# VHH binders against LysM domain-containing GPI-anchored protein 2 (LYM2): the designs that were tried, part 40

Target 1, 295 residues: LysM domain-containing GPI-anchored protein 2 (LYM2), of Arabidopsis thaliana (Mouse-ear cress) (o23006)
Amino acid sequence: QMTGNFNCSGSTSTCQSLVGYSSKNATTLRNIQTLFAVKNLRSILGANNLPLNTSRDQRVNPNQVVRVPIHCSCSNGTGVSNRDIEYTIKKDDILSFVATEIFGGLVTYEKISEVNKIPDPNKIEIGQKFWIPLPCSCDKLNGEDVVHYAHVVKLGSSLGEIAAQFGTDNTTLAQLNGIIGDSQLLADKPLDVPLKACSSSVRKDSLDAPLLLSNNSYVFTANNCVKCTCDALKNWTLSCQSSSEIKPSNWQTCPPFSQCDGALLNASCRQPRDCVYAGYSNQTIFTTASPACPD
Short names: E, the ipSAE of ESMFold2; O, the ipSAE of OpenDDE; V2, 0.75 times the mean of E and O plus 0.25 times the DockQ between their complexes.

## First folded at step 17 (VHH; framework vhh_7zox_3)

Design j3 (from m4 with H102Y; at its last look DockQ between E and O 0.89; V2 from the best seeds 0.74)
Fold by ESMFold2, look of step 17:
Structure j3 (fold): chain B 295 residues (1-295), chain A 119 residues (1-119)
Amino acid sequence: as target 1 above (295 residues)
Amino acid sequence: DVQLVESGGGLVQPGGSLRLSCVASGFTFSDYWMGWVRQAPGKGLEWVSDIYRGGSTDYADSVKGRFAISRDNAKNTLYLQMNRLKPEDTAVYYCAKANDEYVSPYDYAGQGTQVTVSS
């Protein structure tokens, strides 16, 4: 039985995760940005591989899925979005409507009630603010990092169709979600879909470690001074380049990339190496030689 | 430029307590949720706790019930009260600012303050 909870019991307690949002009514990227408390629209644009100049007022058609990035925290074996995502109760709202119609079935009213310690879900008041606990996970799959994607299952879907759509297989999808097959697959409920992540050379001590990005998406890191892209056609390796497309967020100007040691690039390896992005500190953008020398 | 300056670390015996402080400047402190992250020797960064703009808090399972995060927006200061410290809490503790982007939870951290829990 799918409960709307994703398992999150591994060693990693926080991460970046992804949800698939859709609405029965036409909406805009602006409304989605506001609903999920996303600070900059470009975070949604990058998750959907949309141009940076895409308008906030771009129409999102009914039932069109927009991928929305979320901050994930894991506790007591499950993962939920952090407490920064809130919803303010409006006239005529009830929790079940908020869960199914406003948040597209990504969350249940029971979960909203539980995490907010609501004594009586029938006695909510206009103006109350509630944390919206979207499902997510930070667990590795077979020892490898993945981007966990919350997919709301459409009526009549099969595991085979979902697996084909997202580049995974039926067995993995079923096992991850604790179901045996299509007979246990519930429509209008989120399913944990493991998206393959591009490999990264980012240092363990970088604020953007481990830097997980799924296929056909981009992100800005290092205070907007570096743009990283994940493309399966480029051997599932992050492509990160300096960028001046966006003003630096915490710096006045972007620092230069550090230079790779020439000796490191010329090490006795059986393959050529490049100087690639390796993360950042508050003052420095790091690089390293990649690929690593083979065994 | 953003600045985050941690203090209050030190050497302490198992079972002891420490209170960390972090003074922020260069941004509107009250507009951001804030957190503490730690790095044990030879390890990557590990999440400890967050405090959100409305004052709600969240904790990693390993510190829940022992640590208390708080903030004083008038003083642009973030705190971490650490009680019943264990050797596994030994790490450099960093004050961290929420990221405007979703590549990671935080986009800026201070220089850190060393906490060592040892007999």
Scores: ipSAE 0.698, ipTM 0.857, lowest interface PAE 1.2, mean pLDDT 89
Fold by OpenDDE, look of step 17:
Structure j3 (fold): chain B 295 residues (1-295), chain A 119 residues (1-119)
Amino acid sequence: as target 1 above (295 residues)
Amino acid sequence: DVQLVESGGGLVQPGGSLRLSCVASGFTFSDYWMGWVRQAPGKGLEWVSDIYRGGSTDYADSVKGRFAISRDNAKNTLYLQMNRLKPEDTAVYYCAKANDEYVSPYDYAGQGTQVTVSS
């Protein structure tokens, strides 16, 4: 495995992934938004379970980790962020500095050089724009959907510690990253961490399929007409509700939820099943009966 | 409202070619990266290709070297040139607009155009 590459076998060619960004210097959510080309701040807010009214100018402390969502594309067994994320070279920039300090070690200058076909990484010019290939993956883990999170390994950390932090195990981490153990764990390099996702009833033909959300996060989907939240304490079930918190995109008004497909009354359930979000199309928000019986 | 209207689908023999078009309206076309996705019978949506604002392109491994995505911003039109078509390329092809949110790559797709590759 190439340094800085996450494996992506191609089960899903494109998906959403997360990266953990930390800066040595104090920064703001605005700066992070700009750096990673995040169009809407709420995407970052949702990934970090921050209120919608959080200020763009909110201070981010040194070494504070902010989860940043990225679009992931898989090709030839490797996943990288799409070409939306670009960095413009500034005065006195050094490509290695850009990689390690500006992007917090999520990428190497070698990888930047490679994907941008830079002949000499030491010969860069002010104003040049380079694609930043952040590591990501769309792979299932043991047949289960997970959200891949790029964690920059801290010096002195262990797989066990990292696993405990993110609710996985050291064996899984080692296997996912193609390493044997702690002896091969590299500091200041991104590690592929699988985050458990809430179960979803989103249809395969939905534009937001698969809808994967990690614990303690929220997203707006169906053109901002639906807010989904993931809480482990709620049986790892995705909770999606109609929302008017944000102006709809692409639609003038939010369409109503469709009638639930299928029988809400099931002989196996004492109570009628709940109607849950099942995705959306051009003009329709789909619903379906919950696979779980209400308590 | 956003509209994406695909055209150019049809029936072709294996090894044949088709060119799909997608006309976009209701948003600033040039401000978004666009893509093609397809849905084969009994399968979910499959990513085919993306073209970014700067003109860079990506392709699924299954179509790489055979398909070419392009765009004309002046015409608000997205294209997909499909060469050396295979039966496994049979699907409804959808033009898709990039999502401003990071919940999914796309937030809107057209009605689709049927592509059938059969001898």
Scores: ipSAE 0.696, ipTM 0.859, lowest interface PAE 0.9, mean pLDDT 92
ESMFold2 (binder alone), look of step 17: mean pLDDT 83; pTM 0.844

Design j4 (from m4 with D31N; at its last fold request DockQ between E and O 0.93; V2 from the best seeds 0.86)
Fold by OpenDDE, fold request of step 20:
Structure j4 (fold): chain B 295 residues (1-295), chain A 119 residues (1-119)
Amino acid sequence: as target 1 above (295 residues)
Amino acid sequence: DVQLVESGGGLVQPGGSLRLSCVASGFTFSNYWMGWVRQAPGKGLEWVSDIYRGGSTDYADSVKGRFAISRDNAKNTLYLQMNRLKPEDTAVYYCAKANDEHVSPYDYAGQGTQVTVSS
């Protein structure tokens, strides 16, 4: 049954995930950024494929869904957002309201109470800070990388409709969420939806591994020196390029991409393979031969 | 430039203890949550532990109850107390800084310190 918990039992203990946030009231990208402790707005912009020059004050309409990236941590078979997302109790706040309205049903007050060891959820005080454990997962789906997306189910929705919306199937959704069918689908609760990810050649020893991007999204990695985009129209292959759009973090200047081994580029293909992004370490951006032969 | 310098690694017998330290510079240490990751031979990076700005901590299941992460903001130093060490804990341990971009948990790590647990 849908418990609000996403399964996370795989070998990957941390990853990036997405949540679909919507508010009954109009809001702004700035407010969403603050609510989910997103340091840079561009993280939200990238997740929604919005231009970098998008205003923080851009209006978000009631019931409009904004995808928000979160850091996922897996423990004891369950994935939750890291402890960086906190909510400070305000005057007249009710914990159930915080869960259902402020965080748009992505979490329950019971879960908030549990992880924060709140003795009585009805006895909260102004100024208290609580960790908000948003559901997420780092599991592969049938051996393939996916981006787990927390979708808050709308009243009257079916698995088939949701599957069609996100490019999966009802059987996959049911299995992933441990439900038999539509009869167990709960409205206003988060559903684990696997989004297909672009293939990545990022090394396992890279800090940005696994690099998971869903269709029509972009990210800045390697200390903002690399921009990666995912486009289904480009054979679901991650496209990563050097970028000067953002000032590099941690480095004074962006290092050049390492050179690919020519022998690897020419191996087992009629034409030389592409040199693609393979991750980074201290002042080194790695490259490797694309696994696919050029057409 | 950001720098993270790990120390405290070494060779220890199973059941032994080590305390790792990481000295940070080049950024406002107290404004970031920090973590430890490790890389065992032939494996990728594995998350070990995090400590957040407010002092809350989190641990991988494999080290829970045995490791303790802490920080001293006045000294810009991150610590990892490792008790009841096992051969499976053998790895290079890296201190890591939280990423301001939501592409990964961390954006920078030190050179690492070798921890070897062997009889």
Scores: ipSAE 0.925, ipTM 0.963, lowest interface PAE 0.5, mean pLDDT 95
Fold by ESMFold2, look of step 17:
Structure j4 (fold): chain B 295 residues (1-295), chain A 119 residues (1-119)
Amino acid sequence: as target 1 above (295 residues)
Amino acid sequence: DVQLVESGGGLVQPGGSLRLSCVASGFTFSNYWMGWVRQAPGKGLEWVSDIYRGGSTDYADSVKGRFAISRDNAKNTLYLQMNRLKPEDTAVYYCAKANDEHVSPYDYAGQGTQVTVSS
């Protein structure tokens, strides 16, 4: 069961979403990376604003929350993680233990059984691989892009406390999750929390569109050639810079930022404009003048 | 050099069918899930379908039941069978490679193939 349904029925049907993972036992970033099928640790590091040189064997304390980015896909009005997240059954596993202890309550054993069409949940075999359908959403909230964050509710939490923790408000949180008040919060179950996203100049035809980062996070995009950071103290504007810190993933070398059209930079907008990252193609990194002209 | 080369697009009447192909090179094709995205005139990219390494598939609601994605790992080729085409399916269709980073689902797409559904 979840508190909200993680509704996902808008025009965007795939995206990056975020889950808050914790375990009652100490673990490591390496174990979390493996559990969520995250290819490169830096995706977790960026979501938690950790330095790139953070050891994958860094300890994660019991009940410490680590934010994990996931691929979200939406179907029939709800969002779940795509089918790349699988769990391989080990000796003595039962689905309820996998759901509650291994995946930190982010998923229920009923949902695992349902999506995998498991004929007898009590007769699972070592080595079977099951898709783990983590909750997520790609929907806009009140016409604005947000980062949907799956938060596992602590016993005794209130909507007001959760809203304050994540920089939203009680009414928005309740409406998003289809509940009226605290009595409908389900302890140890996911709640859909809409994190504010930094504004971005990325073109809608870029492979990284929409480029959505929440406060105090970073990502590498454009084949690892661009680093983008979201900082509320910089007026919630995405800051993207070229980077050579990481080998390009599909290119031989990183292309330079294209120079902005001088006419666009000099437009009479009554404010200074800068040349900023606007996405990429397979052969070039796009730029544009920002902020947009108010006219 | 990663390369994705789409083919099989064209002009077709409403209700018709097309089969798209995408030949991949420059990476280990079988290690990646693959997808199709499309761009209608003046619009952004719209997800169409994914196929995962184990052969499972997923579809956008707008194409479910009409489109079928498949892959042949021996030929490094991704396919999209499109049936009962509608004018709103008119778009450039791109073959896309899964992203190793979790910033976006895909990090590389081909040049695209135009599909036009009109009488």
Scores: ipSAE 0.760, ipTM 0.885, lowest interface PAE 1.0, mean pLDDT 89
ESMFold2 (binder alone), look of step 17: mean pLDDT 83; pTM 0.847
OpenDDE, look of step 17: ipSAE 0.599; ipTM 0.827
ESMFold2, look of step 19: ipSAE 0.753; ipTM 0.885
ESMFold2 (binder alone), look of step 19: mean pLDDT 83; pTM 0.845
OpenDDE, look of step 19: ipSAE 0.834; ipTM 0.914
ESMFold2, fold request of step 20: ipSAE 0.742, 0.714, 0.688; ipTM 0.879, 0.867, 0.860
ESMFold2 (binder alone), fold request of step 20: mean pLDDT 84, 84, 83; pTM 0.863, 0.859, 0.856
OpenDDE, fold request of step 20: ipSAE 0.000, 0.917; ipTM 0.203, 0.958

Design j5 (from k1 with G54R; at its last look DockQ between E and O 0.88; V2 from the best seeds 0.00; counts 0 for: pae E 2.1 > 2)
Fold by OpenDDE, look of step 17:
Structure j5 (fold): chain B 295 residues (1-295), chain A 119 residues (1-119)
Amino acid sequence: as target 1 above (295 residues)
Amino acid sequence: DVQLVESGGGLVQPGGSLRLSCVASGFTFSDYWMGWVRQAPGKGLEWVSDIYSRGSTDYADSVKGRFAISRDNAKNTLYLQMNRLKPEDTAVYYCAKANDEHVSPYDYAGQGTQVTVSS
């Protein structure tokens, strides 16, 4: 496995993934948004469970980790961010510095050089734009949906510590990253961390399928007409509600939720099942009966 | 309102070729990366190809070397040249607009065009 590459061999060729960005210097959400080419700040806000009214100018402290959503594409067994994230070389920039300091170790200068076909990484010019290939994955873990999170390993950390931090186990981390144990854990390199996702009723033909959210995050989907939240305390079930908090995109107005397909009354449930979000297409928001029986 | 209208699908024999077109309206076409997805019978949506605003392209492994995505920004049109078609390429093909939100790759797709590869 190439250094900095995440495995991506699953059935999903494209997905959303997360990276953990930390800067040695103080920065702002705005700067982070720009750096990672995030079009809407709310994407970052949602990934970090921050209120929508959070300022772009909010200070991010040194070494504070901000989760940044990225578009992931899988090809030839490896996942990488799409071509949206680019960096323009500035005066006195060194490619290694760009990799380790600007992008917080989420990528190596070697990988940048490789994907951009840079003959000599030491011969870069001001104004040059380079694609930044961030590591990501769309793979299921043991048949379960997870959100892949690129965690930059801190010096002195262990798999056990990282696993505990993110609610997984050291064996899973080791296997996912193709390492035997702590002896092969590299500091200042990205580690693929699988985050548990809330269960979703989004159907396979939905434009937002699969809709995967990790704990303590939210996202606007269905052209901003639906807000989904993931809370472990709510049985790891995705909660999606009609929302008017944001202006709809692509639609003039938000369509109503469709009638739930299927019987809400199931012989197996004492109470009628809830109608839940099941995805969307064109001008239709789909619903379905919840797989769970209401308490 | 965003509109994507696909055309060019049809029935072809294995080894044949088709060229799909997608005409976009209701948004600034040139500002968005676009893609093709397909849905085979009984399967979910499968990513096929993307073309970014700057012209870079990406392909699923299953179609790499056989399919070519392109765009004409002046015509607000997305293309998919499909060569050496296989039966497993049979699907409804959808033109898709990139999602500005980091929820899914796309936030809008057309009605689709049927591609059937059969002897």
Scores: ipSAE 0.429, ipTM 0.757, lowest interface PAE 1.8, mean pLDDT 91
Fold by ESMFold2, look of step 17:
Formats: C-alpha cells, sequence, structure tokens
Structure j5 (fold): chain B 295 residues (1-295), chain A 119 residues (1-119)
C-alpha cells in the first residue's frame, strides 16, 4: 500500500503533476518517454532542466531519478494519471513485476488491477493493454499552489531527510501524507511531496492554467510560442519569454507578446513594472503589468 | 488550421437535458483524446469530462452519472449528453483537444456554447 493517499478534492480537478522514476537497470530517455506515453521528449527535458538538444538515447544510470510530468485528474477525492498511460503485457510479465520493476514502485499491482477491472491478476495475456494509474494531486497546500511530486521512498529514509531534499519541512510533509512520523514511511512506495511552485500571473481562464513549475524546470506553452522557467534564485517567480526555438503547434506564427506597453506607467504606481505572460487563448497571448501597484 | 465548433447549448429548466456537439477539423481527430471544459460567469475553466482514443471516459465528480461523453470518429464529432441539469451547470462549454506538451491537458479549445439552467 502507499505511504500517502494523494488526496485530490480541492477546487482544481485537473493539472500537471510530477513523478520521480528510476530503474535498477540502465535505460534511456527514449525508453522512459515510451513507458510514460510522453508525446514530446521536451516535456521530460524541461522537467529535468536538460537542454533541448539532449539525445533521446542519453543513458539514464541505474537508480538515477528522472522526473516525468503527468496529467492528473481527480476523482472520488484521489488523483490519478490520465488514461493515456498504458502498458502492454509482455512474455513472463506478472502485474507485481510490472508495478515494482517496470514502473519503479510508482504504482501497485492492486491499483492496476482495480482500475482495469482485471478479474484475475494471475491470468493476464501477452498483448493486453492496461492503464497505469500513477498517483498525483492537484490540491493546494495551505492555500498555496504546489507541484505534487510522487517520490518513491528509499529504504532507510526519514521524513527529515526527504523534507530537506525537496525544500519543505517534516510537519508539512507528515500532514500532507496523513502520517505522524518515520515509522509510517513505506520503503519503495510513493510519498506525496509538495514542491514549491513559482508564482505566476497566468489567468484562470488560460488554457495552461494552472501553470505550475517547480525549481529548475522549464516548459514551452502557448503553442510553443512561450518558454517559461522557474528559478528559486529569481525570488520563485515564473519567468516567461517569447520563443521561436520551437515551431508553433496550432498557429502559423506566434501572436505578439508585448501588449501592455504604455500601460506600465501609472501615476499612482511608484514601482517599476514589466509586461509579463498571463496565459493564452486560441487567438492570442495574454500579458499583464507586474508587479501590482501598491495601495 | 485546427477548428473546434461547439453547438447545442441553450436555456433549459432544472432537471432538463441538452446534447452538445463539437465538430473538429484540421487534425487527425481519432489520434487525440478530447474533453469538455466549462466556464461559469466570473470563474476559471473547470474540467468536465474526457474521452480517450480507445473509448474510455472520465468525469468530474460534479457531473458523474449525469453527463455522458461520446465521439464519432467517422464524423470528427465529439458529444456531451447532459441529463438532470442543475443551476450550477450554467456555463459556457468548450470542447478541447489534447495537449502534446504535458503543460496542461488541452492546447486548443473552441469558441464555446452557452448552457443556461434556470427556472
Amino acid sequence: as target 1 above (295 residues)
Amino acid sequence: DVQLVESGGGLVQPGGSLRLSCVASGFTFSDYWMGWVRQAPGKGLEWVSDIYSRGSTDYADSVKGRFAISRDNAKNTLYLQMNRLKPEDTAVYYCAKANDEHVSPYDYAGQGTQVTVSS
């Protein structure tokens, strides 16, 4: 069973979430991309702050953790990955091996069996395709947006060590996961780790809302026309810039970015302001002046 | 030239039914999972339902058991059957195409169709 429940019952019912994948055998980014049905390698590259020109065949060492972004949906108070992540049963597979060895302990065979309505998990056929329900959450923590990260607990870990590693604290981590202390940590099982998200000006009516990035990550959004980065050293503020590095996905050309020129100077505002990314629609990229003027 | 054109909205009384349609063009419809999102006045976008390429479906808890999503790949059309409608279902409903970049579920939505549930 899992250490955390990955509760997902707040007002946001879909989001991007994050899992930490590792394998005891060497693999490649290509294999991880295929395993998690990631359509563009860029999603994995950005989640791991790797250059855009990183090879699909780049080696991933045994036990090296690669962060994989997943789409999260909330149902019945719990978050699970979208149904686009499937595994095709191979010769000699059993569900427990798939859960533990193939998916790095991110999922249990019981959960795979439950969501796929498998009558007998011991009688699976080569070629069957099963949805893999990775744990995730879209809930705010103490009113703040966070990136929920499914961390597979290493044997001998403590809450204090995990909290230090991910920039949170023991009390927050324990409370989020509904546990009191280290004795309830389950080795090789996922723990819900709330990664601090960069603040952003993205509007709630944007197609990429909520746009949640943790430290040392980037994404391309607005049909590849905008690159956003999250850097703790920039006061945990999402930095988004117009980009032509990637061809637009749904537009012939990228819409203009600097729409709030002239609105940046306000007689009642005594702070410098910039025109920042605020999301997008089918036709346009939204911008706004930031920071807000003081009262 | 991706297009998503929603229709079928209107005014209904509580307990009534509506069927929304969305005609898609400019991409290979059958390759993408599709969804419905809605926006109530003064609110952000709220997820309603998804349908995947192999036909499996998923629903927000607020609509589960009342709404049914379906698709006709031969007609490039997405549907949402809405039954037992409530005033809180009042919103503009958008059909949406799956996102290839894992930034959010969707990267293109139509212009929307208004659903109003009122006495």
Scores: ipSAE 0.580, ipTM 0.814, lowest interface PAE 2.1, mean pLDDT 88
ESMFold2 (binder alone), look of step 17: mean pLDDT 83; pTM 0.848

Design j6 (from m4 with N99S; at its last look DockQ between E and O 0.82; V2 from the best seeds 0.00; counts 0 for: pae E 3.3 > 2)
Fold by ESMFold2, look of step 17:
Structure j6 (fold): chain B 295 residues (1-295), chain A 119 residues (1-119)
Amino acid sequence: as target 1 above (295 residues)
Amino acid sequence: DVQLVESGGGLVQPGGSLRLSCVASGFTFSDYWMGWVRQAPGKGLEWVSDIYRGGSTDYADSVKGRFAISRDNAKNTLYLQMNRLKPEDTAVYYCAKASDEHVSPYDYAGQGTQVTVSS
């Protein structure tokens, strides 16, 4: 019952989600960036933990998986990518080829037809433009935020192998996807894989809240003024530091990181505390003392 | 610098209507999809609606059929028409500019305008 749709049933919200893209043919990071309407290549670089100086023309081998971040919207119990992802029909295209070969099985031709209100999927014309609705979810898992990752199942895979690969377990994976076991696992269809997210001190009222990074990834946030990394070897805690590597996107200069000084000196806490990133607003960067003093 | 200035909030009885406006500056407005988010007291940000560069729209299920988002690219202005308002709609409403990065939905929000639905 892997239909290619992910449940987004616990809320009517938006979030950042992740898909695993591969192609049977060699391609480049630039082509993937264009296919998924990703504005800045560094979003793909960070999701794959690649250096910022990685060439846009770097080869992606056949069947190599590249993680692509997408914006997810939930409606009527289902999550789909926003409407920025669009495909223009070329000579000899049919919707099934577009879904399977061009988009790597991340979407079904039925879903493309449904959201674009195509009366006859067999009667499409060169030059028509269609929104490509990638599967995603913003649902919490057992009350905790996770990064939902669309994994296209390879022929011969088992739930056990997929669970081990992504740091989850068979029961969670089966239950999230509404299946019982390997007999219901379908090759070449997307599976909703809940990736563990690093913990953070980001406030609920921050523009980047919730800031959810999976292991071995980084992101620039706070208008490119802050770089955050997630590393399981660092106790699954986001490491966020001010950065001047990238020009600020919406500010002329980056706001300072000095708002915590008095709290650290005046705390009654008998343990050392650091001033850590807590999010941002349209005017400033928030910080907070961490760890919290329980008393 | 990017600026988003919201207006049109106020106190209204249940079942009433309000129209919110947001005037944008400091960026090329027509290049971005835009949205409305809201925050009830003591809560996090809740997505309300988006409008894309081509004019297509999406809504949270809680407001679908009652709210209508629109934009006027010539005036750099975003609108939210809110009809059949409920006490649950009480919040500060923020106009938001889409992120240049996919890590967060928005990378800038305005100062907000208060909407209070109460008898």
Scores: ipSAE 0.433, ipTM 0.766, lowest interface PAE 3.3, mean pLDDT 87
Fold by OpenDDE, look of step 17:
Structure j6 (fold): chain B 295 residues (1-295), chain A 119 residues (1-119)
Amino acid sequence: as target 1 above (295 residues)
Amino acid sequence: DVQLVESGGGLVQPGGSLRLSCVASGFTFSDYWMGWVRQAPGKGLEWVSDIYRGGSTDYADSVKGRFAISRDNAKNTLYLQMNRLKPEDTAVYYCAKASDEHVSPYDYAGQGTQVTVSS
């Protein structure tokens, strides 16, 4: 496995992933939003479980990690962010600096040069726009959906420490990243970390499938008509509710939830099963019976 | 309201070609990257191709070298040229608008157009 590349050979060719961005200098959520081409700030807010009323001008301290959602595409066994993330060369920019400092080590100047077919990375010009290929993956882990998180390894850290921090194990991390152990762990390089996702009942034919949400995060889906939250304390089950917090996109008004598909009464349950969010298409929001019995 | 209207689907023999079109309305077309997804019988949605605002393109491995995505911003139209079609390309093809959110790549898709590849 090439340094900085995440494996992506699974059944899902596109998905949502996360990167951990850290700046050496103080910055703002606005700057981060711009840097990663995030259209709506709430995407970043949700990824970090911040209130919706959080200011764009909120200060981000040096070395503070902000989780940034990215669109991931898989090609030829490797996952990379879509081509919407671009950086425009400024005065006195050096490509290596762009990679290590501007993008916090999430990418290398070599990779930038490669994907943009830059003949000489030392001969860049002001105003040039380059695609920034951030590492990501859409692969399942042991048959389970996970949110892939690009973690920039700190000097002196170990697989065990990182695993403990993110609720996985060192063996999994090693395998996922194609390394044998700590001896091959590289500082200031991105590591593929699988974050456990809340289970969902979203259909495979839904536009938001798979709906991958890690612990302590929220998203607005179904054109902002549905808010979903993931809380490990709630049995790692995705909680999706109708929401009016944000104006609907693409729709004038939020459509009603469809009638639940399937029987809500189950002989194995004391109480009728709950209707849960099952995705959406066009102007229809789908529901289905919860796989779990209500208490 | 956002509208995406696909056309150009049909029945073709293996090795044949089709050109799909998608006319967009209800949003600023040029401000969004667009894509094609497809759904084969009994399967979920499969990503096919994306075209970004700057004109760069991306393709699923299954269609790379055979399909070509393009756009005409002046006409608010997305295209998919499909060459060397295979039976496994049989599906409903949907034009899709990029999401403003990062919960999914797309937040709206058209009604779809049927593509059937059969001898």
Scores: ipSAE 0.743, ipTM 0.876, lowest interface PAE 0.7, mean pLDDT 93
ESMFold2 (binder alone), look of step 17: mean pLDDT 84; pTM 0.853

